# VH-VL binders against q9h9l3, part 246

Target 1, 176 residues: q9h9l3
Amino acid sequence: PRKMVAIDCEMVGTGPKGHVSSLARCSIVNYNGDVLYDEYILPPCHIVDYRTRWSGIRKQHMVNATPFKIARGQILKILTGKIVVGHAIHNDFKALQYFHPKSLTRDTSHIPPLNRKADCPENATMSLKHLTKKLLNRDIQVGKSGHSSVEDAQATMELYKLVEVEWEEHLARNPP
Key: E = the ipSAE of ESMFold2; O = the ipSAE of OpenDDE; V2 = 0.75 times the mean of E and O plus 0.25 times the DockQ between their complexes.

## First folded at step 13 (VH-VL)

Design ia95 (framework fv_fezakinumab)
Fold by ESMFold2-Fast, scan of step 13:
Structure ia95 (fold): chain C 176 residues (1-176), chain A 123 residues (1-123), chain B 111 residues (1-111)
Amino acid sequence: as target 1 above (176 residues)
Amino acid sequence: QVQLVQSGAEVKKPGASVKVSCKASGYTFTSYYMHWVRQAPGQGLEWVGWINPYTGDTFYAQKFRGRVTMTRDTSISTAYMELSRLRSDDTAVYYCARSGTYHYDSGPRFDPWGRGTLVTVSS
Amino acid sequence: QAVLTQPPSVSGAPGQRVTISCTGSSSDIGLGYDVHWYQQLPGTAPKLLIYDNSNRPSGVPDRFSGSKSGTSASLAITGLQAEDEADYYCQSYDSSLEGWVFGGGTQLTVL
């Protein structure tokens, strides 16, 4: 059977007007919520906008941060061959420049049963904060100092576990 | 209509460089990856690499690293592939082809393709 | 040598069925990556025929179908017609190479 992990990444703005999202932190947790990886990552391009309100990244975090190429190699070794859970996970994969198989990807922003449990429209894209509050009665991403990618990855795994049996059965009958 | 228009045929001597262009229209140029694929006469398809037109990031197949450079000009929605130190076995039709990224409901299949640019390396 | 394995040729008579196989490994199709198929008529660019294992783009007739199982995929063509005479290529993504990979191509001859 394939093992399962959850991932959450923080991105900073690079490129013209800081509009490009570049990887600056990655957290990976196992099925039980234990941290397998959590590193600040130095983008190869100049950081124009730290997006600190959301990312929690500050200039001091870039001191001794792992260079992108090295961090990417470490992260991909953890993800390869595993079921990877994330929220709006395509943004994380874009930042990693990584193509994970669709059959091994679980995106908690696009699981109809999860939205139904939260009394939300099946095909709406709900935020991680909203789903976590509605279904786990827990507040995440509190305050204005940025998000914790560890906290977000842990919440994402717990949300998936609420629908895991139902959704895995659905995917076995209806392969992506 | 989505369309990729490539530059015309080139004849080059061994050791020279060639730069092929691919002009996109009918869609948002920066929202899709652009790939380059070649086909030697009577042979199969061989993937060369991709460029993300939004960021300028590139990735090349191992065989071509050190000899290929992919660039783009977003002001004219055009992608370029330059291959240097040409050898006779680089004679091929070079195609550009579009693929999706990681947008929801997007797959990394190649559609559309340009009509191809024949590059002949001889004498 | 191509990364994905296809038979070099297949043939059939008008109205018959042919099947073209595409065999990969544990680093591509076996790892769960989707398979796409392209049709290349003589002197033309490849055209997307099947994507994500079994989906048809608009304009591709029902007589073309795709399937995937384990490390292999298949393209089936029913009601074979003279205009189907072409080269057919499978394509997937390979995790170890971090790139797109093609089959060696199959030349279909309509007898």
Scores: ipSAE 0.623, ipTM 0.864, lowest interface PAE 1.7, mean pLDDT 91

Design ia96 (framework fv_fezakinumab)
Fold by ESMFold2-Fast, scan of step 13:
Parts: C-alpha cells; structure tokens; sequence
Structure ia96 (fold): chain C 176 residues (1-176), chain A 123 residues (1-123), chain B 111 residues (1-111)
C-alpha cells in the first residue's frame, strides 16, 4: 500500500482587503502522528490580515519564514505519491497551488461514515474541532490565540484512522 | 452559457511579440484557472501554462519560461498571453481553456476551450 | 512534445468498435492522476469528450467510454459513425513537470 500523511495549513489574508488566502504555515505528520514538516512560510505578497485568532500567525513568525517557492517544493516532495489526509483539504491544496490525485486524497470533512459515527448528518460539513471532541474526546483549537497546524494534522490523521478500513474498502469498490 | 472568445489572427515577423486575448463570460472569472495551449500546423496539443485570475499567480511550462507572460484584467473578465522573441516555429493556433482549481465541482479538466487564435511568424 | 503515448492513427468501419490507448508513466497516470479525452474535428477547437477517466459531459453519446488501469488509459468508441472522424487526444497531469500533458493525438479514419 502507499504511505499516508496528514496535512494542515494556516493561511493569512493578502490582496485587496485581505480577501486572498495565502499560505503562512504548513504541518505534515505521518501515520503515527510524527511531524515530517512544520514551517512558517513567507507569502510573496504583502500580508494585510494575519487572521491571528484562527491562524496563530504573528509578524514575528514571518521574520525567518521559508519563502513560498522553496517551501512549496519541500512540501510537494513529501506529498507526491502518498495518500494525503486533511480536513477541508481543498483549501490547503489551493494555497499550495497543487493538484493532488483525487484517488489519493482523503477529506475528513466529507467522509459520511465519520459523520455518522459522530451522530451528525452524513451531508453536513462538521468542523475538525467538533469531530475531534465527539470521536476522540479531545479538545483542540482551545482559546483565541490561534490554532496549531501540528495539532490539527495529528487530530485529522487520528480521525481518519477510525474509519480507515471501512472507507478504503468503500473506495476500492467505488473508485473516486 | 460559458464562453471564451479569443482575439483575431496575427501575422508577425521573427523577433516580434504577440499578445492574444481571451474574454470569458457566463461564469465567475476568478473561480477557475485559465490555461493556454498551442498547436502547430498538423501537430499535437502543447500546454503553455496557467494563470489564476483571482490572485494573478502564473505557472509556465519550462520550454516557455522567459518568453511568455500571462496576465488578466478582472474588470472585463479577460486573460492575456504574450509571447516574445517570436521564431518561425512559434507558428501555431493558441487556445485558451478553463479548468477548476481544486477537486470539487469542475476539477482540472479543460472545458470550455476558446476557438483559437492563429499566430503566423514569417518574414 | 508529447509526454503521453498514443497510436498515431486508428481506423474502423461504420458500426464497428475502435479503441485508442494512452500510455503514461509513474509520474502521471501511474501516480493516480485522472485522464481526460478531447475530440478535435478538422478546423475546430478541441472539445471535452471524457473527463476523470470515464465520465461523459452532457451531450456526449454513450458510444464513447473511457477506462484507466495502471499507467494507461483507453478510449472506446462503439457503433462508429462517419462524424466520429477526428483527432483524439488524451490528457493528464504530470507531477515531475508540474503541468498538464497531452498524448500525441490519434487520427481516427472511418472507412
């Protein structure tokens, strides 16, 4: 089988009124939750809105941050050929300007068995925080000083592992 | 209806530059990537690059880096491809084509395509 | 230059079946990237015929079907008709080039 990793990215606001989401941190963990990558990333455009209450990004983190082009190359080397798990992962891939194969992508915000296990409607998009509390009895994203992308990536992998056998069997019978 | 309308044919001398336009309608211009693909007479399709109209970010195939520039004007939903230092082997029909930016909805398939702009490079 | 390999030509009689192959590598189709197919009638722009390996856009008849296995994909045309005479191109994404790649094209001749 292919190796599996989980990813979580933090974005800051760039462009007019800070409406463009630009990559500012990326964390990648392996199947066991060990950190493979965790770097602050310097956007090529001026940061208008740090979105600190969500992203946890502050000006100090940008001082020695890895430039976007270099960080992207490092990240893509890790993701290529692997099953990549994320929560609302399309946002991460857009920030990376990256096209990961659909057949190797697992989005924990759109796995019906996972929602069912959490007593949530199968069609609902539930937050990572909610699913983690319901299914793992763990509080993540605590407080208002910003989220840890490492913590989020680890939680995402653990959530996926709860439904992995069932979902991989489903995908084998019903290829995406 | 989703539509891409391209500028008319161009005849250029070697060493000149050409700028082709692609005007989009019938969808949210900034929600999709715009690609450029060329086809030399009697030859196959060759991908040139893409632009993200929302951010202005571009990515070019290695063969064209240093000679191609892609831009857009969101106020008129128009994408541009400028190719400089033209050579006779740049003679081709240049197409614009739309693709999705992520896995949801459209995905990365090219649909629709513009009708093409013939660029002829000769003395 | 073509990154994906297609036969340069195929031919068939009206009513028959033809199959067009598209062979990639471990960096594109073999890596799991989807394959799309385009039909190009003489003097026209390419038109999306099949997307995500086997799906048909609205208006494409079910005589056209696609499949993917390993590093290769195939386009099948059943009940061949004179108006199917065209060039057919496969397309995927290549991770090493970080870009879209096309097959060299296959010219279909209806006898």
Amino acid sequence: as target 1 above (176 residues)
Amino acid sequence: QVQLVQSGAEVKKPGASVKVSCKASGYTFTSYYMHWVRQAPGQGLEWVGWINPYTGDTFYAQKFRGRVTMTRDTSISTAYMELSRLRSDDTAVYYCARSGTYLYDSGPRFDPWGRGTLVTVSS
Amino acid sequence: QAVLTQPPSVSGAPGQRVTISCTGSSSDIGLGYDVHWYQQLPGTAPKLLIYDNSNRPSGVPDRFSGSKSGTSASLAITGLQAEDEADYYCQSYDSSLEGWVFGGGTQLTVL
Scores: ipSAE 0.647, ipTM 0.873, lowest interface PAE 1.7, mean pLDDT 91

Design ia97 (framework fv_fezakinumab)
Fold by ESMFold2-Fast, scan of step 13:
Structure ia97 (fold): chain C 176 residues (1-176), chain A 123 residues (1-123), chain B 111 residues (1-111)
Amino acid sequence: as target 1 above (176 residues)
Amino acid sequence: QVQLVQSGAEVKKPGASVKVSCKASGYTFTSYYMHWVRQAPGQGLEWVGWINPYTGDTFYAQKFRGRVTMTRDTSISTAYMELSRLRSDDTAVYYCARSGTYYHDSGPRFDPWGRGTLVTVSS
Amino acid sequence: QAVLTQPPSVSGAPGQRVTISCTGSSSDIGLGYDVHWYQQLPGTAPKLLIYDNSNRPSGVPDRFSGSKSGTSASLAITGLQAEDEADYYCQSYDSSLEGWVFGGGTQLTVL
C-alpha cells in the first residue's frame, strides 16, 4: 500500500502590490500526525506583504529560513509516490511549483462525504476551521497571530481519516 | 476565441541566438502557463519548458538549461523563447502551447497550440 | 529518443478498429500521472484529442477513446475514416525529469 502524508503551506505576498503568493512555510505530517517536515522558507523575491493575520509569518522568521530551491527539493522528496492530503491543496502545490498525480491527491475541501458528515451541502467548499470544529470539536486557527501550518496539517489528516474507507472505495470505482 | 499567434520563420547560423514570440488573445494571459514544445523535421514532439506569465517564473527541460530563456510581456500578452548557441540539430518547428495551472481539475494539458515557428540552423 | 514508447506505425481499413499503445515507467504513468493524446494532421499543429486518460474535448467524436492501466495507456479509434490519417502522440509527466514527456508518435495509415 502507498504511504499517506498531509501538507499545509503558508504563503506571503510578493510581486506587484503583494498579489503573488510565495511559499514561506511548509509543514508535513504522517498518518499518525507526527511531524516529518516543518521549515520557514525564504522566497526568492522581496516580501511585500507578510499576511501575518493568516500566515503567522513575521520578518524574524525569515532570518535563517531555508532558501526556496533547497526547501522545494526536500519537500518533493517527501511527497513523491505518496498519497498527499491537504485542504484546498492546489494552492500548496502552486506555491511549491509542483505537479502531484491527481490519483494520489486527496483534497478535504472537495470530498462530498466529509461535508455530509458536517451537515453542510455536499458540493460546497467549507473552510478547514469549520470542518474541524464541526467534526472533531476542535478550534484551530484561533487568535490574531496567524495560523499554525503544523496544526492545520494535523487537523487535515484527522478529517480525512473520518472518510478514508468510504472515499478510497469510491475512488477505486470512480478513478479521478 | 482563444488564439496563439507566433512570429515568422527564422534562418540562423550555428552559434547564433533566436527569439520566438507567441501573442495570446481571447483569455486572461496571466491565468495560464505557457509551454514551448519543438519538433524537428519528420521527428516527434519535445518539451522545452514553461513560463508562468503571472510571476515570470520559469522551468526548463534539463537538455536546454543554460541555452534557453523564457520571458513574457504582460502589457501585450506575449511570451518569448530565446535559444542561444544554436546547433544544426536545433532546426525544428517551435510551438507555444497553453496549459492550466496545478489548480485545474484536468491538470496541465496543452490546448490551444500556436501554429508553430520554423527555425532553420544552417551554415 | 522519446521517453514514452509508441509503435512507429499502425494501419487499418475504413470502418475497422485500431489501437495505439503508450508505454511508460514507474516515474511517469506508473506513478499515477494522467495521459493525454494529441492528433497531428499533416502540416498542422497538434490538437488535443483525449485528456486525463479517457476524457474527450468538445467536438471530438466518441469514436476516439482512451484508457490507462499500470505503466501503459491506450488510444482506440473505432469506425476508422480516411480523415483519421495522422500522427498520434501520447503525453504525460515524469517525476524524475520534472517535466512533460511525449511518446515518439504513431503514424496511422488508412488503407
Scores: ipSAE 0.647, ipTM 0.852, lowest interface PAE 1.4, mean pLDDT 91

Design ia98 (framework fv_fezakinumab)
Fold by ESMFold2-Fast, scan of step 13:
Structure ia98 (fold): chain C 176 residues (1-176), chain A 123 residues (1-123), chain B 111 residues (1-111)
Amino acid sequence: as target 1 above (176 residues)
Amino acid sequence: QVQLVQSGAEVKKPGASVKVSCKASGYTFTSYYMHWVRQAPGQGLEWVGWINPYTGDTFYAQKFRGRVTMTRDTSISTAYMELSRLRSDDTAVYYCARSGTYYLDSGPRFDPWGRGTLVTVSS
Amino acid sequence: QAVLTQPPSVSGAPGQRVTISCTGSSSDIGLGYDVHWYQQLPGTAPKLLIYDNSNRPSGVPDRFSGSKSGTSASLAITGLQAEDEADYYCQSYDSSLEGWVFGGGTQLTVL
């Protein structure tokens, strides 16, 4: 069977008026929630907006950050051939400029059974914070100091585990 | 209708550069990636690279790195591919083709395609 | 040399079924990336025929179908017609090359 990991990335604003989302941190955890990767990443473009309220990124984190090209290579080496779990994971892959196989991707923001367990509309996109509180009785993304991508990746893996058997069976019968 | 209109045929000497254009219409130019694919006479399709028109970010196939440059002008919804230090084996029809930007579409498909620009490199 | 392997030619008579194979490796089709198919009539640009292994764009008749298994994909054409005579290309994404890759193309001849 293929190994499974969960990923969460933090992005900062680059480009005109800081509207481009550039990778500034990436965390990857294994099935048990152990950290496999957690690095601050230096975008190749000038940072216009740190988006600190959400990203937790500050100028100090960029001093020893891994350059984007190197970090991307390290991250892709970990992700290749694995089932990758994320929440709204399209945004993480876009920041990485990386196409992961759809059949090996699990997006907890788009799993109807998971929403159903949370008493939410099956086809709605629910936040990671809401699903984690509702299903795991745990508060994440608390306060104004920014999110922890490690915490988010761990919560995402745990959420997926709640529906893993049901969802993998569904995917085997209904390939994406 | 969604349309990609390419510049006309070019004849170049070895060592010269060529710049091919692809003008998009019928959709939001910055919402899709633009790819370049070439086809030598009687040969198959070969992917050259892509540009994100929103950011200007590019990614080139390893074979073309150092010789190809992709740019765009959002004010006229036009993408450009410039290939330098031309060789006779660069003679090909160069196509632009659109793809989605949704990274969960593993290997986004190319639709539509421009009609192609023939670039002939000869002495 | 193309990254994905297709037979260089295939032929059939009107009304028959033909299949065109597309064989990849563990870094593309075998890794789970989807396969797309393009039809190229002489002197024209390629046209999307099948996407995401088995889906048809609007306007493509159901005589054309796609499938994928392991490291390979297949394009099936039933009820073969003279107008189907064209070159057919498979396409996928390759993780080791970090780019789109094509098959070498298959010339379909309608006898």
Scores: ipSAE 0.667, ipTM 0.878, lowest interface PAE 1.6, mean pLDDT 92

Design ia99 (framework fv_fezakinumab)
Fold by ESMFold2-Fast, scan of step 13:
Order: C-alpha cells, then structure tokens, then sequence
Structure ia99 (fold): chain C 176 residues (1-176), chain A 123 residues (1-123), chain B 111 residues (1-111)
C-alpha cells in the first residue's frame, strides 16, 4: 500500500500574450483532507496575466511568495512515491515540470466510473465543479474572486474516494 | 509525415564549442518536448536533456549542467543543442528525439529520432 | 556506467525465442515508471519498439512483446529472424536523477 495525496495548483499567464501557464499556488492534502502544503509561488518569468477570476492570484500574493525552484523541491518531496490524485492533473504536472509515474497517478477528469455515477458520458471530461455538485452535493469555486486550491484538492480527494475500491481493482487487473 | 532532420557532422578541437540543430516537420513543433541523447562510438545511449519548445524551458542531466545549452526557434521549427568546453570523450553521435509532454501520452517515449550528428573532438 | 542493467549480449537460432532483461531500482522501474524499448540496427538511429511496458507502435510485428514486474522489465522476441540482429536498449525515468535513463544495451546475434 502506498500513501495517497491530492494536489491542485493555480496558474498565472506568462510568456507571449500570457498564454503560458506558470505555477503561482499549490495545495496538497492527505487522504483525510488535511493540508500538507499550501503556498503562493513566485514564477521565474514576468507575470502578464494574473487570471484572477479563476486563479485567485493577485500582485499582493507574490510579495512573499516562495521562489519556484524552492517550492518545486518541497512539492516533489511530498509527491514522490505516493499515489497522486488530481483533476486534469496534467496541467499541474506541466506547471511543476514534473514527471509522476502513470501507475501512481489518478486523474478524476479521466475515471469512467466517476462520470457514470454523475450520469455523465464515460468519455467526457467533466469539470471538478460539476462532479463535486453532482456527487457530493457541494458547491466549490463560488464567486468571482478566484478558486481555492485547498478546496479543490479536498473535493478531488473526496471524489476519488467514491470510486477508489472499484478503480484500484480495475487498475490491478489492467495495469496502465 | 513526422521527421527530424539534423545538421551535418562536425570536427572540433578540445576546448571548442559545437552547436547541433534538429529541424522538425510534419507536426506542431510546440506541442512536444525535444530531447537530446548521445552515443559514443561502440557505447550505449546517454540522455543529455530536454527543451519545451513552447515555453523555452530546459532541463539538463546533472553531468552536462554548466556545459550544455538548449534553445529553439519556433519560426523555423528548429531545436539546438550547444555543448561547450569540448573534451575528447565528448566524441559521439548526438541525436534529437521527440517525446510527449507530462500528460499527453503518459510515460513519454522517444519517437521519432533524428538520424544523428557525429561530433568528433580531436587534437 | 548505465543506470539500468541489461546483459551485454544474447543469442538465438532462427525461429527461436529470446528474452532480454532490464533491471532497475526503487527510484525508477520500482517506483512505477514505464519502460520503453528501442531497436538500433547497425549504423542507424534507435527506433521505438515497445512503449509503456507492453505496447507496440504501428508497424512493429507481434513477435516483439514487453512486460514489467517489480524493479525489472523484459523484452521477448519470438520467431527470431536474421534482420532482428541489432542492439536493444531499455529506457525509463529515474526520480532521484530527475531524468531519462537507459540500459547499457544488449547485442542480439542470430546464429
């Protein structure tokens, strides 16, 4: 048995026209939803677009933010060797410049039984907000001031726990 | 068709620098990572590093940090690897190879590979 | 020295089966990272033969198969043919090195 954590990251826009997604906050919770890590992170590149409506990131959060290289080291120390749960987790791993083993990765946007429980097409990519409302009867990402990565990570772990037994058995029979 | 075309063979003296190019065609250059791998004569494969052509971000194997620089030019879909302070044991065929990014195909494999550029370092 | 361990050579007769091993550690294959295999014919670039432990790219015959267990992976070649003479390399990702790692290569001789 491996330990399990859930991750959610907030990204800001850097690079030409702000089209590059750079890490600006990361939250990691354990199996019970307790916070293991939650820091604002300073990108090494100039921030073009804070994407505040979604990220919740503002200039004030960058003043004492942890530099990317240091934050990355702390985050990877937590993730290495664990089962990591996320929603559209490829975006988080890309922002971290991190390769997590496929066999230890659980993406709640790509678990057919979870969509089935939500009465959604098995092959569709459903938002975290929609799945959380349908399956947990809870509203997340409320308002226009941006998302809470802690809230999102906690919701993601709870969603995974709904299908954990079924999905782990599937993966044992059908290794990725 | 997806192709990676590399620059021609180079002969360099110890202490010099060499810059090898890899021109991509047949796919969206910025959607895949580009890796560099070398192979000394009669020896095995050794990973040098990667570049993300979209962002310009790079990551180098510990052994090459301080001597290697990877860049790209998106206007001509070309990646470059420059190795400085050349030693005789840098004599090798240098390959570029494409991989998926962190998500797109999970467990990024190297496909395709360029045909390689022989770099000979001799006095 | 290569990070992943392969036998330096293996041989078989035409029509026979050969297996090439690839042994890693708890920081690479043992940590769950996938194994890929490459075939290198003399004077050519490596070519992807098997990816994500057991999958074949289009154009690779089903005589080639891969498997992974614990800290090790294996490439099996059945129905050996003369054109299979090549060097074979396994590859994975190592978390401690934060990079891709290769086996030392195995030269296959078809007798």
Amino acid sequence: as target 1 above (176 residues)
Amino acid sequence: QVQLVQSGAEVKKPGASVKVSCKASGYTFTSYYMHWVRQAPGQGLEWVGWINPYTGDTFYAQKFRGRVTMTRDTSISTAYMELSRLRSDDTAVYYCARSGTYYIDSGPRFDPWGRGTLVTVSS
Amino acid sequence: QAVLTQPPSVSGAPGQRVTISCTGSSSDIGLGYDVHWYQQLPGTAPKLLIYDNSNRPSGVPDRFSGSKSGTSASLAITGLQAEDEADYYCQSYDSSLEGWVFGGGTQLTVL
Scores: ipSAE 0.715, ipTM 0.891, lowest interface PAE 1.3, mean pLDDT 91

Design xb37 (framework fv_nivolumab; at its last look DockQ between E and O 0.85; V2 from the best seeds 0.83)
Fold by ESMFold2-Fast, scan of step 13:
Structure xb37 (fold): chain C 176 residues (1-176), chain A 122 residues (1-122), chain B 107 residues (1-107)
Amino acid sequence: as target 1 above (176 residues)
Amino acid sequence: QVQLVESGGGVVQPGRSLRLDCKASGFTFSSYGMHWVRQAPGKGLEWVAVIRYDGRYTYYADSVKGRFTISRDNSKNTLFLQMNSLRAEDTAVYYCAKGTYRYDYTGYFDYWGQGTLVTVSS
Amino acid sequence: EIVLTQSPATLSLSPGERATLSCRASQSVDSYLAWYQQKPGQAPRLLIYDASNRATGIPARFSGSGSGTDFTLTISSLEPEDFAVYYCQQSYNWPLTFGQGTKVEIK
């Protein structure tokens, strides 16, 4: 175990016109892709828009879902002190209302060597789906049934592992 | 390729218990939700219970809630239904069914077992 | 619970004819509806999921349509093997429920 985890969250729409993104599922996997955490999370506010096409969240998932405050505590216990890998991970941390140290954060949407391997501009923000297809030859986020945060977290960890040595060396020379 | 094989059915008296097993092969069992669906003789289909890929979430039809327990052993690719306090109206063919969506327990049933008959009579 | 009502109870048709089967939900199920075929002594077979998507290996003569509360399964030209009982099923909310079935029988 490298004390490194990957996270992916699904959000639903709450607040006026469903414009607020609230946490509804969180999946955390270890370095090898094994699931450490995967819970449906009940937002404290009324769900206006399940955003099912993207989130994969349905009304059925909210039955027996873990209340946000409890889920947040569980998730933070797993993340604290670990290197956390994610894709556009600032959205996940925002939904968790959590600050993770930048020195322990790895965002696969902002790693120039990873974009280079995918024949993409180094400074562009590429989707997880695109990078996974190009570099892992795997299709994720297919169809109308929504994304699987487990599948996304697993793909994110595998993508990071492709550039881990190079990127950790870069961060050692250029601390955040 | 994909196979689901039920076992454990039989004739049992009211108030007794039975355990049904469903052995899965040909797919990554640990990645899919699994269901039990039953059909009384000459009648339609009735959904009974579901369990998520990791065993963390379950849901039951009201008719069996408190009496039946769904469980799984991913190391053995096996789904279980523990049936307690059996009633005459539980008489049915019980089908093991694979959920459609990976890492999700909602949706539909893309593969079914052959079914095992449970007869509750005195 | 969401009740699904299928009509007609029985359809008597000849090979080559078009079959149209209806499923009506007691409340909106959006597009979270599937269709199954069951022959005597056999387990059900998934035909259509999410209202209109054909399952793997299902012939093109089977099609599904509808949303909300009204759904239709169409078999464009009946083959001998299509004479069976057909069930609709909703996945909109717990508990999952099935319609009572429509029997398609030979005339």
Scores: ipSAE 0.823, ipTM 0.919, lowest interface PAE 0.8, mean pLDDT 93
Fold by ESMFold2, look of step 15:
Structure xb37 (fold): chain C 176 residues (1-176), chain A 122 residues (1-122), chain B 107 residues (1-107)
Amino acid sequence: as target 1 above (176 residues)
Amino acid sequence: QVQLVESGGGVVQPGRSLRLDCKASGFTFSSYGMHWVRQAPGKGLEWVAVIRYDGRYTYYADSVKGRFTISRDNSKNTLFLQMNSLRAEDTAVYYCAKGTYRYDYTGYFDYWGQGTLVTVSS
Amino acid sequence: EIVLTQSPATLSLSPGERATLSCRASQSVDSYLAWYQQKPGQAPRLLIYDASNRATGIPARFSGSGSGTDFTLTISSLEPEDFAVYYCQQSYNWPLTFGQGTKVEIK
């Protein structure tokens, strides 16, 4: 019910040689970081590379996973009409086979004031892990068990809050 | 630090039901998957069930599927095992075990309770 | 279901000796294997996870190795407190399964 959510996705390899990136997990949190959605998603094609060291996805997760078509519908229903925050968010939308209006999209990998707060070059693309360590004094994506899309979505929302007032005003003056 | 305390064990007749509780403390309960593991007297360990941090995903050993229900109340830091249609072969010490990985339900059991004995006999 | 077969069933050794415990899986479990120690009347304790990583607080005399189907727990020099039953456990596939145990006893 708040106007803003954060999203993060994990992808696995499908298609010949596992070269195609397909959605296998999606997590959505509200403004306060509460989990609104967190499902394992079964790609329409067979998985050839789980990419576990990054995705955190294993064969066990797929046993009761929601088919992609159904999960996509659920996710898009949540996203519709909302400001959606993500990190390098075009990758998440690509995996969902979806385009969200640019005026309602916020990408923490491309916010100059956020980089400035982190004492990073304004024109650089900084990793979520780096920004989170610098600005929130928290470690995410620790170990070899892969990324947590819940943890990453929560971190992304907290990072955006640091620059929300300034950036929303900037976007109002400079519509995408 | 991390503490898991099981309760609810006892002696029951075959065909009856029993509910086990596991009270957790010393960690963020709502971030971790939780398991039940049992051990029949004089025998080895048998995994029983798992529930994901948010309760939305579960899995059961075939020996208990359809009869046992794992659940959790994150507001009370409590894990449950509802055991219905109990059989003699369900006689065991039941352990509550914490999963190793945050926001997941796969992995291993890094902390265990001391167990509660369930005896099914007439 | 993945069956884990431990050998030997019983290992009789003296303090100071090296113990070598084996766990064989019925199919590959990659490196998703753990070892636990259990003393009489106590809950199991995690020793090794992901085949070779020592859990927090586990002494260096415990080491794990292997991948695929064949795994080994080694105790380089047995201490009196190491006489216990040891279980391997796979986390590769549902259901999660344990081996039948290896009892390490004093000779």
Scores: ipSAE 0.768, ipTM 0.900, lowest interface PAE 1.1, mean pLDDT 93
Fold by OpenDDE, look of step 15:
Structure xb37 (fold): chain C 176 residues (1-176), chain A 122 residues (1-122), chain B 107 residues (1-107)
Amino acid sequence: as target 1 above (176 residues)
Amino acid sequence: QVQLVESGGGVVQPGRSLRLDCKASGFTFSSYGMHWVRQAPGKGLEWVAVIRYDGRYTYYADSVKGRFTISRDNSKNTLFLQMNSLRAEDTAVYYCAKGTYRYDYTGYFDYWGQGTLVTVSS
Amino acid sequence: EIVLTQSPATLSLSPGERATLSCRASQSVDSYLAWYQQKPGQAPRLLIYDASNRATGIPARFSGSGSGTDFTLTISSLEPEDFAVYYCQQSYNWPLTFGQGTKVEIK
């Protein structure tokens, strides 16, 4: 019912030294945490570094992975016209080579009321893992297997829901 | 606690079909990939198939491709294996196994059922 | 497919002794290697994952080591309940594969 989704992407390293962050997985969940999209994505360039310990991406996942151009089209179709919630979401959009309207973007890494609720400095950039533990009493990104973009997207949405009313009111008074 | 209970095993003739069920409990079934692993009598373990948490992706061993179909019903916490065109070499105890990592279909098998015996003989 | 070869085929030891089991991969599997224990008439049980991580509830006497192509499962001091068949399994690539197993039997 709400035109709000949360997104989280995993990136691998491409380019000569693997310094280019390329989209390798994207997960999108709705307001209730239901998965709307979750695909492994094949970058257009050769993967030099899977960054598995962080990304959770393995070579095994790239078998039959969705080509980037196709995946991008699918993802953009889902995001269009919606409020998109993410954590440090500029990285996700960069990897997608897409920029969502600022007025329709919510970045949980830059919401002072959220940090305040977590007893963190309002202007500090806190990790998703930390905020999730503090505010949701849930452990994410545990172990050595890397991140789960589905879990991270779900956590991001739940965190935003904690401050949604206050933050939306703030944005209404102070449109970006 | 995690529980996996297989059913549907039995004796069938070559060329026949059989469907195995695996009822899961004790964990969020819809968040994990599920596997079938089989073991012929007196032999080692052989991975058969995997299905992703949402059922959208499947992989099979070459030995069963085109004959076996793995599927799931998350609303019923049940994993299935449809076995068609059965052969004598398909005779084995079939285990359903839980994938180790949430929202991943790779990895290992951290919980197993007790297995169900499938015997293919003329 | 990646072939895992376990050695020895059978290991005869007494309680209290140290057991060393080997698993060799036909190609590198990085650290994507697991060990399972199977007792007669029972389903396998996960012991080690990612080459060296003990699964939940696994005693400290079990340890895994190795990377690439050579892996080792060590039981520091065998308990009576440890006599079983042990399998290694790789999750580096499709299809997932197991070793042929090592039987640890009582001398």
Scores: ipSAE 0.886, ipTM 0.946, lowest interface PAE 0.6, mean pLDDT 96
ESMFold2 (binder alone), look of step 15: mean pLDDT 94; pTM 0.959

